# Ledger of designs, part 452: VH-VL binders against o27280

Target 1, 266 residues: o27280
Amino acid sequence: MDSMNVPEVLEIKRIVEESESVKTFIFSWDFRREVRPGQFVMVWDFRDEKPMSVSLIDPVRSEIGISIRRVGEFTDRVHGLSEGDLLGIRGPYGRGFELMGRDILLVGGGIGMAPLAALADEATARGMRVDALVAARTADELLFLDRLEAAGVNISTCTDDGSCGFKGFAHERLLTLEENHDMAAVCGPEPMMFQVMRILDERDVPAQLSLERYMKCAVGICGQCCLDDTGFRVCAEGPVFWSQELSRVREFGRYRRDPAGRRVPW
Short names: E, the ipSAE of ESMFold2; O, the ipSAE of OpenDDE; V2, 0.75 times the mean of E and O plus 0.25 times the DockQ between their complexes.

## First folded at step 20 (VH-VL)

Design ie26 (framework fv_acasunlimab; at its last look DockQ between E and O 0.76; V2 from the best seeds 0.82)
Fold by OpenDDE, look of step 20:
Structure ie26 (fold): chain C 266 residues (1-266), chain A 118 residues (1-118), chain B 108 residues (1-108)
Amino acid sequence: as target 1 above (266 residues)
Amino acid sequence: EVQLLEPGGGLVQPGGSLRLSCEASGFTFSKYWMSWVRQAPGKGLEWVSYISTGGRSTFYADSVRGRFTISRDSSKNTLFLQMSSLRAEDTAVYYCAKWYIGRAFDIWGQGTLVTVSS
Amino acid sequence: SYVLTQPPSVSVAPGQTARITCGGNKIGSESVHWYQQKPGQAPVLVVYYDSWRPSGLPERFSGSNSGNTATLTISRVEAGDEADYYCQVYDESSDHYVFGGGTKLTVL
């Protein structure tokens, strides 16, 4: 349905404060428009538009949730909104995660846990065993722990400062875990994802990774999110990629393009 | 050269057993899920079974569940299908297939014929 | 069980465009893959993820997915394209791979 490309003005039903810097905005959603974990929507505050991952998919309540981290002017404005205020939402867009097998490992860092939280809900609903490695800089930045626990997810935490769980990075914690899984889903800082992908490959665990790039049109036309040497558009062919696909992407884990098209190192 | 080779097909009586093998070469076998797909004479493709990379998880079509067992040996780059309680309707060319991405199969063996007949 | 529906046969003249459809009520939410099988040969992947082409496949082969119907399009059809074509999905509700019934493409 081409109508998905026109922003729908929706009322914020609820706001969940996930952390000091992250809020989840809840909207009513018509599930005739299918949405999958790993897909994103374009959020319009009537001044600017930004891509955001869907972090909650609730067909029972007919709701979706969008988790937004406060990082700039747009997100500052959005974080200033209250329940009952309006936002424009168009989508969903992109390729979402796929589930296979019975045992899945989720590895998330920071706001990267947003799409993985939605994936965890789907996986557990399907009766899968879900292990989640949740990483953050500090304990207060760990996201969705209560929600994941309530869903029956086995959680391991790691923090850069050691304030909660394993002291260190996600890939370091992963090295201490001996169990293999049928597949893995990864989302977070790209350097983290790069290291995690390497370890999973060595362990022969198929992996999907969600990339973040500057997106403008979300429909594969403008090319702003195009990955070097491959022609992959993160908004169209992604944002979820298999490790086999990302192995072809030279810039992965190394640099990205900014809005001006300049190479920006991670 | 990437290749899947299926030896082990043949004629078997109803109620009998047969073990198929699929030997992989030209790619890292241990990194991919593997499947069996069969095709009865003059009919379409029917998925039979698939197995995870580590062999931790196995899945079967309803038509073969309880009778067929899929397994793998990474040290030998070999996929197996142990068939028991064979029926006439199990008569088919059996293909082994390599998982690619998105639940597609990019590499297929040439297939081996299994005939179940009295 | 989930069922994919294909027309049993499609005929096309050389140089024309062939379109093979695959219908299913979950196609809108699942990725569709396509295989070509020539007589006496194993299937060959020709389209995956609805519209992606494996390396080595000619650009004449393309795929699309709209609503509950996936379509394999073969442009500038050649005699060598005569084959059976199968669509395939993964049914997450049953953890089954599902193939369509196949379509025989005849080049007139």
Scores: ipSAE 0.901, ipTM 0.941, lowest interface PAE 0.5, mean pLDDT 95
Fold by ESMFold2, look of step 20:
Structure ie26 (fold): chain C 266 residues (1-266), chain A 118 residues (1-118), chain B 108 residues (1-108)
Amino acid sequence: as target 1 above (266 residues)
Amino acid sequence: EVQLLEPGGGLVQPGGSLRLSCEASGFTFSKYWMSWVRQAPGKGLEWVSYISTGGRSTFYADSVRGRFTISRDSSKNTLFLQMSSLRAEDTAVYYCAKWYIGRAFDIWGQGTLVTVSS
Amino acid sequence: SYVLTQPPSVSVAPGQTARITCGGNKIGSESVHWYQQKPGQAPVLVVYYDSWRPSGLPERFSGSNSGNTATLTISRVEAGDEADYYCQVYDESSDHYVFGGGTKLTVL
């Protein structure tokens, strides 16, 4: 047999409207196939197949949830589906988040909160203290606040327009917080993640970052190989990386060298 | 150049106390979780304790909880293990170990022997 | 409470392949790390994340992990590979590191 899983066709059990642009699709799931927060699945609508992060892992109810933001043709079609409709799912794939210590800081921007919501559930179930900084453009786009609050997560919010919580960017809010943590997990727009990672490094807070751009662009970080451009990799190097791994990539992501050996920006 | 150095070793009576130290060099000590791992003579490796980067959180194997205290001083690049109420079964070589990506240990000290005997 | 089980010894001839196993309930869902320890020396990391090699380790060291068994594989074994080998995981449910009992590799 081939090394890759074939998609399993699953019925959409429930649809949760998280915002005007984000829906969570819930499926029954056999947890003999273990899923870790930060792993992704390939979602097949019988026309195209795209990687999506898992946002809900509920072994008690035997359910998995996948949160999808409407951003293009594929996601428009999936958002048009109803409960009872079918999707193909293969996976999970990739490296998930790893937990250590007694407390964790989550920093999520927009749909980046999806894998962090799954991580928050796992961390709170293990008795960790969880603080979350939830960022979005507007209050209506802040994701999973009720779910996080019900789990006992301590929430700070920021919005670009100031409609909820701190007005500004996540890293600016983080600078105003006087909280030390054993570790952090970060997912969102890459400029936000870079700025947050820099602050956490200065505070000696080890961080894991989820790089969704990496999975869409078919490019290697640190020169590593992908065996399957559709998101599966044998070495499971992403989408979640420790900040120590990403610091080795800073030169390739921010600078190149001219023929004289001088650093130049991209 | 990267090193973890555990000075000395010691003979201690049952019920006694001993403080181990581990001095780090060649890497930024404050950015890493640190552990103590021990090995009784002729036996395997046994994790003892770890401490978070800022010293905020500490963890202990059940066999030592309540008797051992891990601490760190980032200004001196030093990890400590305060051992008290020592027992014969605590006799071991004690290693300090540095966290590595994936929750492994990449750098180990050469170890210091603690002997608990009357 | 998580337990890792290793065979106490493995013997191989020079030039052959050694396989050292580490058993654990659902260990395939864990990240498994391997250490080599020669007599009188500190352990040395030889494989992490199941199958990744630290810089400077020869490619004849490799690892795999699935189901209930992780395996360290040493191809073209040399006399210098004679050592004790330990597997290790981090058990998130207890917040404890866990080592296997160790395997003595003898090169005959």
Scores: ipSAE 0.783, ipTM 0.898, lowest interface PAE 1.2, mean pLDDT 87
ESMFold2 (binder alone), look of step 20: mean pLDDT 92; pTM 0.945

Design ie27 (framework fv_acasunlimab; at its last look DockQ between E and O 0.65; V2 from the best seeds 0.80)
Fold by OpenDDE, look of step 20:
Formats: structure tokens, C-alpha cells, sequence
Structure ie27 (fold): chain C 266 residues (1-266), chain A 118 residues (1-118), chain B 108 residues (1-108)
């Protein structure tokens, strides 16, 4: 366990361009170190370190994939890397998704589809029926559609501008879907997740949701990712939470803490 | 008060049938997966069956598959276990249990004794 | 089938710490839950997700899970802690809930 906290320097085997702003970096992985969909790793570019979700788990090829959206200085540097370049990876950390039943609904927005894509692979491999609602602002920002389709996932898309699929938000599209599922997994913008969770609750569908917060240590020590009132640490007790747990989290869907610890509204 | 009540236990002959009920109160029954777990006299816990919130999916232990049927009625807040082709080894206290999170059970009934004997 | 192995019995003096183990192949990658069952009573959830405590449970109860062993730890053991303790996991390969054989905790 101690070894997991030391970054392992790994070579980028491949880079998959998922969209204009998202790349998936593929690494060789020793699966003696188990990893589950929904868990995250700390990516170190020898200057800074950021938490990233695992989007691909391939035990056959002994590979993992990390999908990274270009959003700031760190991700800008990482996006400038090429195959053969090195990154430090430590982990995995956190609580991943759990699969229940035979029918699962995945609801993802933007880069939130990263952990859900990995979950979809696992679910389909287990013979589960997987429905995925994939949301994005525009058609060109929809992620992993070909991969999901190849896996046998039933895909519904929605875009804010209507450029692909349903015109509107994920929760609006969800309202038009009548089928019930044994459970749901949700990941994306927190306002989206908040609305989706409400609908799923009304439909008596158990749901797991993956939260994004500022993480520093990833081991539950620094407290930077603590959720108000509950004391939940997203890196330790999460990032995947059951809806029942999130119902106790007052800040959920409302605000988050920035690196300085200030409340930032969504 | 949150409660699970299991009536319906009793004595039955081998090959016979029995239907157990579990009545839920104090929580929204329809929102939770439900399970049956049994315990033979002086033995450990054995999972029997599991049912989804909507009843769309059911799961069974190998030892009872094909003989037992789990079902639920949300309008009555009731879980059922229809047992058929009962065997002596089915003798046990049967508990209904409420799903919590992560496949744990946070609420249990007090159990009902089912005795299969000639 | 997935098998969880518990010691049949553990004895501890009052005020001391009891440790109950649950062994399984790669159990460290599974979520382990623990139940307490007193004589003539239904099981009670005491630890879930390896180390979480349900509301109302004293801090004396804790859990850990690594490698091939999960452990339930009861600190400052009281006479009232005498009970059978069961570990539990879900086997995804067979879609079965699996319980350990149970451990009888005796308070001397």
C-alpha cells in the first residue's frame, strides 16, 4: 500500500484525441494494482499534480487510460506531450462505482463521461444492459460515442445547442425516457448531477454520483476536499457517492471550495 | 420507527410450500432493494435472494434457485418469498433485510422460523 | 464459489481490544461489511464499506481492509460486545452475497 503513494514514472504509450479539448493518455499498467471505474489517479508532470479519473481499464492489454480536458496551465502542459514522454502516476485512489442488477443507466456530461466509459466497459463485459445518456454543449464535445457503441451500449445524446440528439440538458432528456433501471451512475457538471439525482430519486432508481472537488493529497489527510457538514472527504469517502450520502451534503449542487477554501457557486 | 416484520413462518413437510411476508414501515419501501437472508439453527448467515426496487431484477442463491421466488408489492410495503419443494436443509430463521448502500443491509427483521420436517 | 474465512472464536478481556479477521482472495479489492448478532436477535450492521460506521454506532468499532484480510476492531471491549460477528461481501462473478462463517467473540 505504501508503494501506491509514490508516483511511478510511466511512458505515454498512446494518445487518443477524443475531441478538440480532450485527450486520452494510455499507459502500461500492472494490474496487480487493481483499479475500478470511478477511481482516480494523481498525475504528476514533475511540476504540478492533479487528480484525474481513469477512463479506460484494459486488463487484456495491461493498459489504463486517463482522459484529460484542457482547462488550465497544468493540462496545457500535459496536452503538449507526445507519445514516449513521461508522466508520474500514483494511485488509484477513492471509492469507485459499484454495479448492481442487470440494467444500468449512465448519465454523463462532458468530461464526466470519462469514468462512465470505463464503467460501461465493465458492465457490458458482465453481460449487463447499459443505457447511456451522453450530454455535451455541442456535438463536437460529445465523448466516447464510438467506443460506447462498439461495446453495445444503447446511447442517447443531448446537446445544449441541439446540434446532436435532444436539444436541451441531460435532466430534460432523462424526463423523456420512460424506462426504469436497476441503478444509475452519474458524472458531470454538478448542477446537472443535482437535477438528474432528483429525477432518479422520484423514480426510485438507486444512483451513484461522482463528485469533483479540489484535491491535494488524495489520501484523506489535508482536508482540502472536505464536504461541508458531513466531513466527507471526496478523495477518501468518494469521489463516488450514493445519492443517500449526497442528500446529507448541503453544498451539493450549490457551491464548492476553491484552492483557497472559499465558497464558489456553481 | 423503522421496522421490518416477518410473519408467515411455521412447520411444513418436505416437498411442501410456504409463503413468507415482510412488512416494511418507517421508510420509503419502494426506494430500496430488498433481500432475504436465512440462518439454520446454530449456523451462520446465508443469503437467499435479492430483488431490485422495481422488481425487474431478481437474484437467487444456487441452493434455492428454481424453488424460491422473491417478489414485492410497493402498494403494500411488503416483500414476499414464495418457497416450494422445501427440503430439510431449508430449515432456518428467515430474515428480510433492507439495502443500505454499497450492498450492505442496515435494517433487519426479527426473523421468522421455517421448519421443514416430516 | 467465493469463500470468506473467519476464526470461529476470539476471546478478549474487558477493556482490551478485539480484532476479528475476514480472509478472502483479493478481499482488499472488495467492499466488506460487518454485522453483529447477539443471541436470539437479528444481525446489526456495525461497519460498512470496510471502515464506515452507521449512525449510532460507537467509535470503538472500526474496520480496515487490505490485501487478503479485512479486520473488525473493537476497542475498549465491553461485556455487551459479546456476540457473533459476520463479514459480508458481494461476489460480482456469481451475483451472490457471501457471508463469512462468523466469529464468536467472548468477553472474559
Amino acid sequence: as target 1 above (266 residues)
Amino acid sequence: EVQLLEPGGGLVQPGGSLRLSCEASGFTFSKYWMSWVRQAPGKGLEWVSYISTGGRSTFYADSVRGRFTISRDSSKNTLFLQMSSLRAEDTAVYYCAKWYIGRAFDIWGQGTLVTVSS
Amino acid sequence: SYVLTQPPSVSVAPGQTARITCGGNKIGSESVHWYQQKPGQAPVLVVYYDSFRPSGLPERFSGSNSGNTATLTISRVEAGDEADYYCQVYDESSDHYVFGGGTKLTVL
Scores: ipSAE 0.904, ipTM 0.942, lowest interface PAE 0.5, mean pLDDT 95
Fold by ESMFold2, look of step 20:
Structure ie27 (fold): chain C 266 residues (1-266), chain A 118 residues (1-118), chain B 108 residues (1-108)
Amino acid sequence: as target 1 above (266 residues)
Amino acid sequence: EVQLLEPGGGLVQPGGSLRLSCEASGFTFSKYWMSWVRQAPGKGLEWVSYISTGGRSTFYADSVRGRFTISRDSSKNTLFLQMSSLRAEDTAVYYCAKWYIGRAFDIWGQGTLVTVSS
Amino acid sequence: SYVLTQPPSVSVAPGQTARITCGGNKIGSESVHWYQQKPGQAPVLVVYYDSFRPSGLPERFSGSNSGNTATLTISRVEAGDEADYYCQVYDESSDHYVFGGGTKLTVL
């Protein structure tokens, strides 16, 4: 086994309070284990293990950051930890974002900005122009704005309640933005991503989307190789997919799965 | 059905110019990055250039930068390569190729021979 | 610039398994694609993303990628598999596509 299959116990070096509900946990990291934006790690608190997106990749400081939203028992326990406490980390796992071209549009909703913040750092460091549309329900939930600005990202915001930036949904704001980008990366609630993907496809902007529900597939738990609607073989190895792959995936944008794996409508 | 066709090619003297074209059919040309890839006689594949879907961004191998210009016309479903200041080492079969997921190429043209000699 | 290294030639008897390697520094962190080129023909994509097959390609073609080596595997080799095979990556640091030098598969 390599180190990706066995958790390495790491000390929490720093904790950044991103919002009332989101913390970023920072660890020292040996970058002989390479990490790409869009990949995730399995976080083990010695009782349970959950996949979490990597939000900071800093080879210069030898640091990795993992942003966690408080949403349940596991994340409640992790949010209760302090600097110096231990967590198990294994990975990275999954297919990361791929970069081409001279400019990129990022569209992130809520915690979905976490992997896009890492991508923004990489794209900016490579000299790409980065535009970001950051969406949330309310202003207090807009994540990573100062970090994105410091990286040289051109930020547009929208909030459902209009408390910051455009009042409305990300896809509605997108319709008012410039249409010309070489590529896009999208992460957030799946209904948002579906609507955003349709607009980007109409604009001939190739897009990559990161989907939480496909993280199990990337770890190898589900083992699936998806077929398109015509029965031709396609392969899904998330969490990051090109939009062309997702147009062939029957499930995307149409329904979700409950904890028992059953199909439920959006 | 789905195809890329490169008519043309030819013999040109060193220092000369030639424009290649590549006509696409059977897919939505405007949605894909497009590339030129060449192969000198008896040699391997060498990437030459690619262009973004909107034509806004162009990229070149170091061996051709400043001498070759890639362009596209979506109204005609056509990719172009304007070659100038041609050298003997530019002698090759030139293929156009369509972007595929993962930054691969799934559809290739038949190739067009360009010979640069005195 | 990033370099991919392939053996110039591989020979195999019909019905056996051919393995064609593509070496590169940390190539296991790249997505590797493979092309078959028969004499006088354009290349054909046979494996992408290290291990996936395009629609219609037989299961005999498979791939793997880890560490510093990616491998194209062709099981139950047929005479029609005789061709040149190229590996390819996209090097984000240079914004260039990179091909290996090619491997000639000879079916004895």
Scores: ipSAE 0.796, ipTM 0.906, lowest interface PAE 1.1, mean pLDDT 88
ESMFold2 (binder alone), look of step 20: mean pLDDT 92; pTM 0.944

Design ie28 (framework fv_acasunlimab; at its last look DockQ between E and O 0.80; V2 from the best seeds 0.82)
Fold by ESMFold2, look of step 20:
Structure ie28 (fold): chain C 266 residues (1-266), chain A 118 residues (1-118), chain B 108 residues (1-108)
Amino acid sequence: as target 1 above (266 residues)
Amino acid sequence: EVQLLEPGGGLVQPGGSLRLSCEASGFTFSKYWMSWVRQAPGKGLEWVSYISTGGRSTFYADSVRGRFTISRDSSKNTLFLQMSSLRAEDTAVYYCAKWYIGRAFDIWGQGTLVTVSS
Amino acid sequence: SYVLTQPPSVSVAPGQTARITCGGNKIGSESVHWYQQKPGQAPVLVVYYESYRPSGLPERFSGSNSGNTATLTISRVEAGDEADYYCQVYDESSDHYVFGGGTKLTVL
């Protein structure tokens, strides 16, 4: 790739505290580099580089937002930054979500709501009806609720501990929700996405799911983001896949491999 | 053995009506959006209409909106196009087409000719 | 009403490379698909997502998409490749499928 393969050093314009563990970092962005919901960028903190989903796409204000959950050394360092500090950004990369039809169901778990929030903004701007099932372990980790409500999204919530909304897993809540969507978009922990995909397939609702795999080059050359059986590269052929594509991938949501190469459950 | 079969078509006078059908076999019909695409003699492909899974949402090219109605019947694995107020410019081969990954069409019927003329 | 523009015809010699263009405003941001149609036959999907091939299609068929132009490339053209070729996108702004006008590939 040309300019997308070299990090542009950008100033953090604003930081939004989304939860105790999630911050959104907002940058000025030149939209000649077009960005679609579900695409990702590589965020470089001058020591390490990690893929992050875009959560805000605002061409009118010339802004892009990247939501980052504090989960390890890299994200701890980024969370320690202040407005005015610098980050390197390469991208965008990957295949984004594709919209079709008159209504869409979003199912997001935890930080998986980040790319779905961007998609919700685009879908509502196009006049689609948007229903969102927002899932987390606890009420404090439900993301983007006020933003989704302001956009006109119909929100259902669930928490593992029952502290807000339905008590239980996202797929259990989904069984109690309306079945008649034209399409769905799903992002979150892979076991959740597998269960949700099964339900949506039984309902004949075409779904797109966003996968995370280890990424290094972001353009499909290194092969580190490949899936079993298909050779799909998450950074090149994904990270967003249609459920039809994933149903042919035997590893998705079903197993991982032990050191002997044997299949084991997640 | 994946097939889309469009029996029907024929000669219709201007202002007339005709119902096309497309019978699917070899795949689970209810899981896919379906489209009609037409091709006037000697011309290119023109998308006409699509319908969502379950049949709730329908979309039409501007040239046919208000005159054509797409529908589907999952119990018969059949896609329909009800054409009304037909015009000479509706003369074409009409194909049904199955949605494919990326919003493409992977399976096409062989098409059926509709001629609008006296 | 998104418009895709294709040249009406392209001629190539057997064994050479054919390139068929599909022009569209910011088409590089779209998923572009290509169909082959031989006389009297239904269209056949030959490339989807600008560069993926359906099962059974030879590696000779490839595609690219950037800026305002998508390109279908057919390497080592054979007489059997003579056909009409259409590009297609889905325009989310109108909720319409859009086809290009078609390109007749002639193998001389």
Scores: ipSAE 0.761, ipTM 0.891, lowest interface PAE 1.2, mean pLDDT 88
Fold by OpenDDE, look of step 20:
Structure ie28 (fold): chain C 266 residues (1-266), chain A 118 residues (1-118), chain B 108 residues (1-108)
Amino acid sequence: as target 1 above (266 residues)
Amino acid sequence: EVQLLEPGGGLVQPGGSLRLSCEASGFTFSKYWMSWVRQAPGKGLEWVSYISTGGRSTFYADSVRGRFTISRDSSKNTLFLQMSSLRAEDTAVYYCAKWYIGRAFDIWGQGTLVTVSS
Amino acid sequence: SYVLTQPPSVSVAPGQTARITCGGNKIGSESVHWYQQKPGQAPVLVVYYESYRPSGLPERFSGSNSGNTATLTISRVEAGDEADYYCQVYDESSDHYVFGGGTKLTVL
């Protein structure tokens, strides 16, 4: 399993345009190497390396998908690639989501829907009832709606500008929903996750949340993704955490550390 | 102090019924999934049943499905196991267990003995 | 049904290291937890998520996974560590919690 830490050079099999700023890159995958929703891989473009969540897990086609939002130099280069081009992939890493119960609520914001889309596929395949609250700034930034609908997911949307669904934030929309679930999975902007977690806790709904932090080694050695006070490493103990774990993390919903180790407020 | 207390065990004849209770204290009972696990004399641990926080979903081992019913009352911080059509092989110490994270149990009661014998 | 296989017994001298294995064909994909049960007592969680310790557990207790085998390691074994140890997973295909058969640790 040591080979997991060596990037495998893979050909981009397909590229799916999810939105103006998000593309999903499809790769052939040997499923002898198990991967779970919520886990991440390190993507190497032979210049730099970044952690990315797995958004598609297809054992039938022997494929995985990695959804990448264009946000900087690395992602700009990757978005310039075409089918047939090569990327280095190592992993998967981290703790993924765990499914419990019969009814699950997914709450996702922006690119946070990537790991949740993969989770939705697994949950529906298991015969679970899946409700998804999909949030974005605008309608054109809502991700994976057609895919989720095709999977049988009950979708509720909200947008900051009201261009689609509920006008407002995810936690505000959540307050209008009366039904409780056996379990919740949350991924998106940390301020959103913080508010959603609070509401779910008040409703006695167990919740898992996926965090985003600067990751360098992905193997729990460098400590650059370490969370204050707890010593949790997002790449090792996470990126998926239970709400009761995050309740111990002082920085959650408040700040993160940049590559230089400085505190950066959300 | 966090505690689970299981009263209600005892001797019952085959085909009979028995209701177990598990009283929780020292933690917010309503926030946790709860489970029953049993252990026959001199044997290992066997999971029996599992219930969600709101009681919306229940799960059972194949060996007890259709005969046992798990339920909970948040107002009383109490977990229940209604057992019917009891068999000799149901003889065991029954533990209630609190969900921790993932699929682990961090708090266990001291258990109550249920003996099914003619 | 999914089965976890443990050795029925392990013996170790005081101060030495005990290793208890748990085998299953899905251990690589499922979270493994470990429980200690002393005679006449309820089980106690000693390791969760393969390698993490609950609060209050000594550092002598550790866990690891390799392939389809989980291992509970108890270093510097004490007389008080004599107990039955059970591994546990959740089988998603059947929605069953599954315990291993248990291992009796004897401190010589």
Scores: ipSAE 0.897, ipTM 0.939, lowest interface PAE 0.5, mean pLDDT 95
ESMFold2 (binder alone), look of step 20: mean pLDDT 91; pTM 0.935

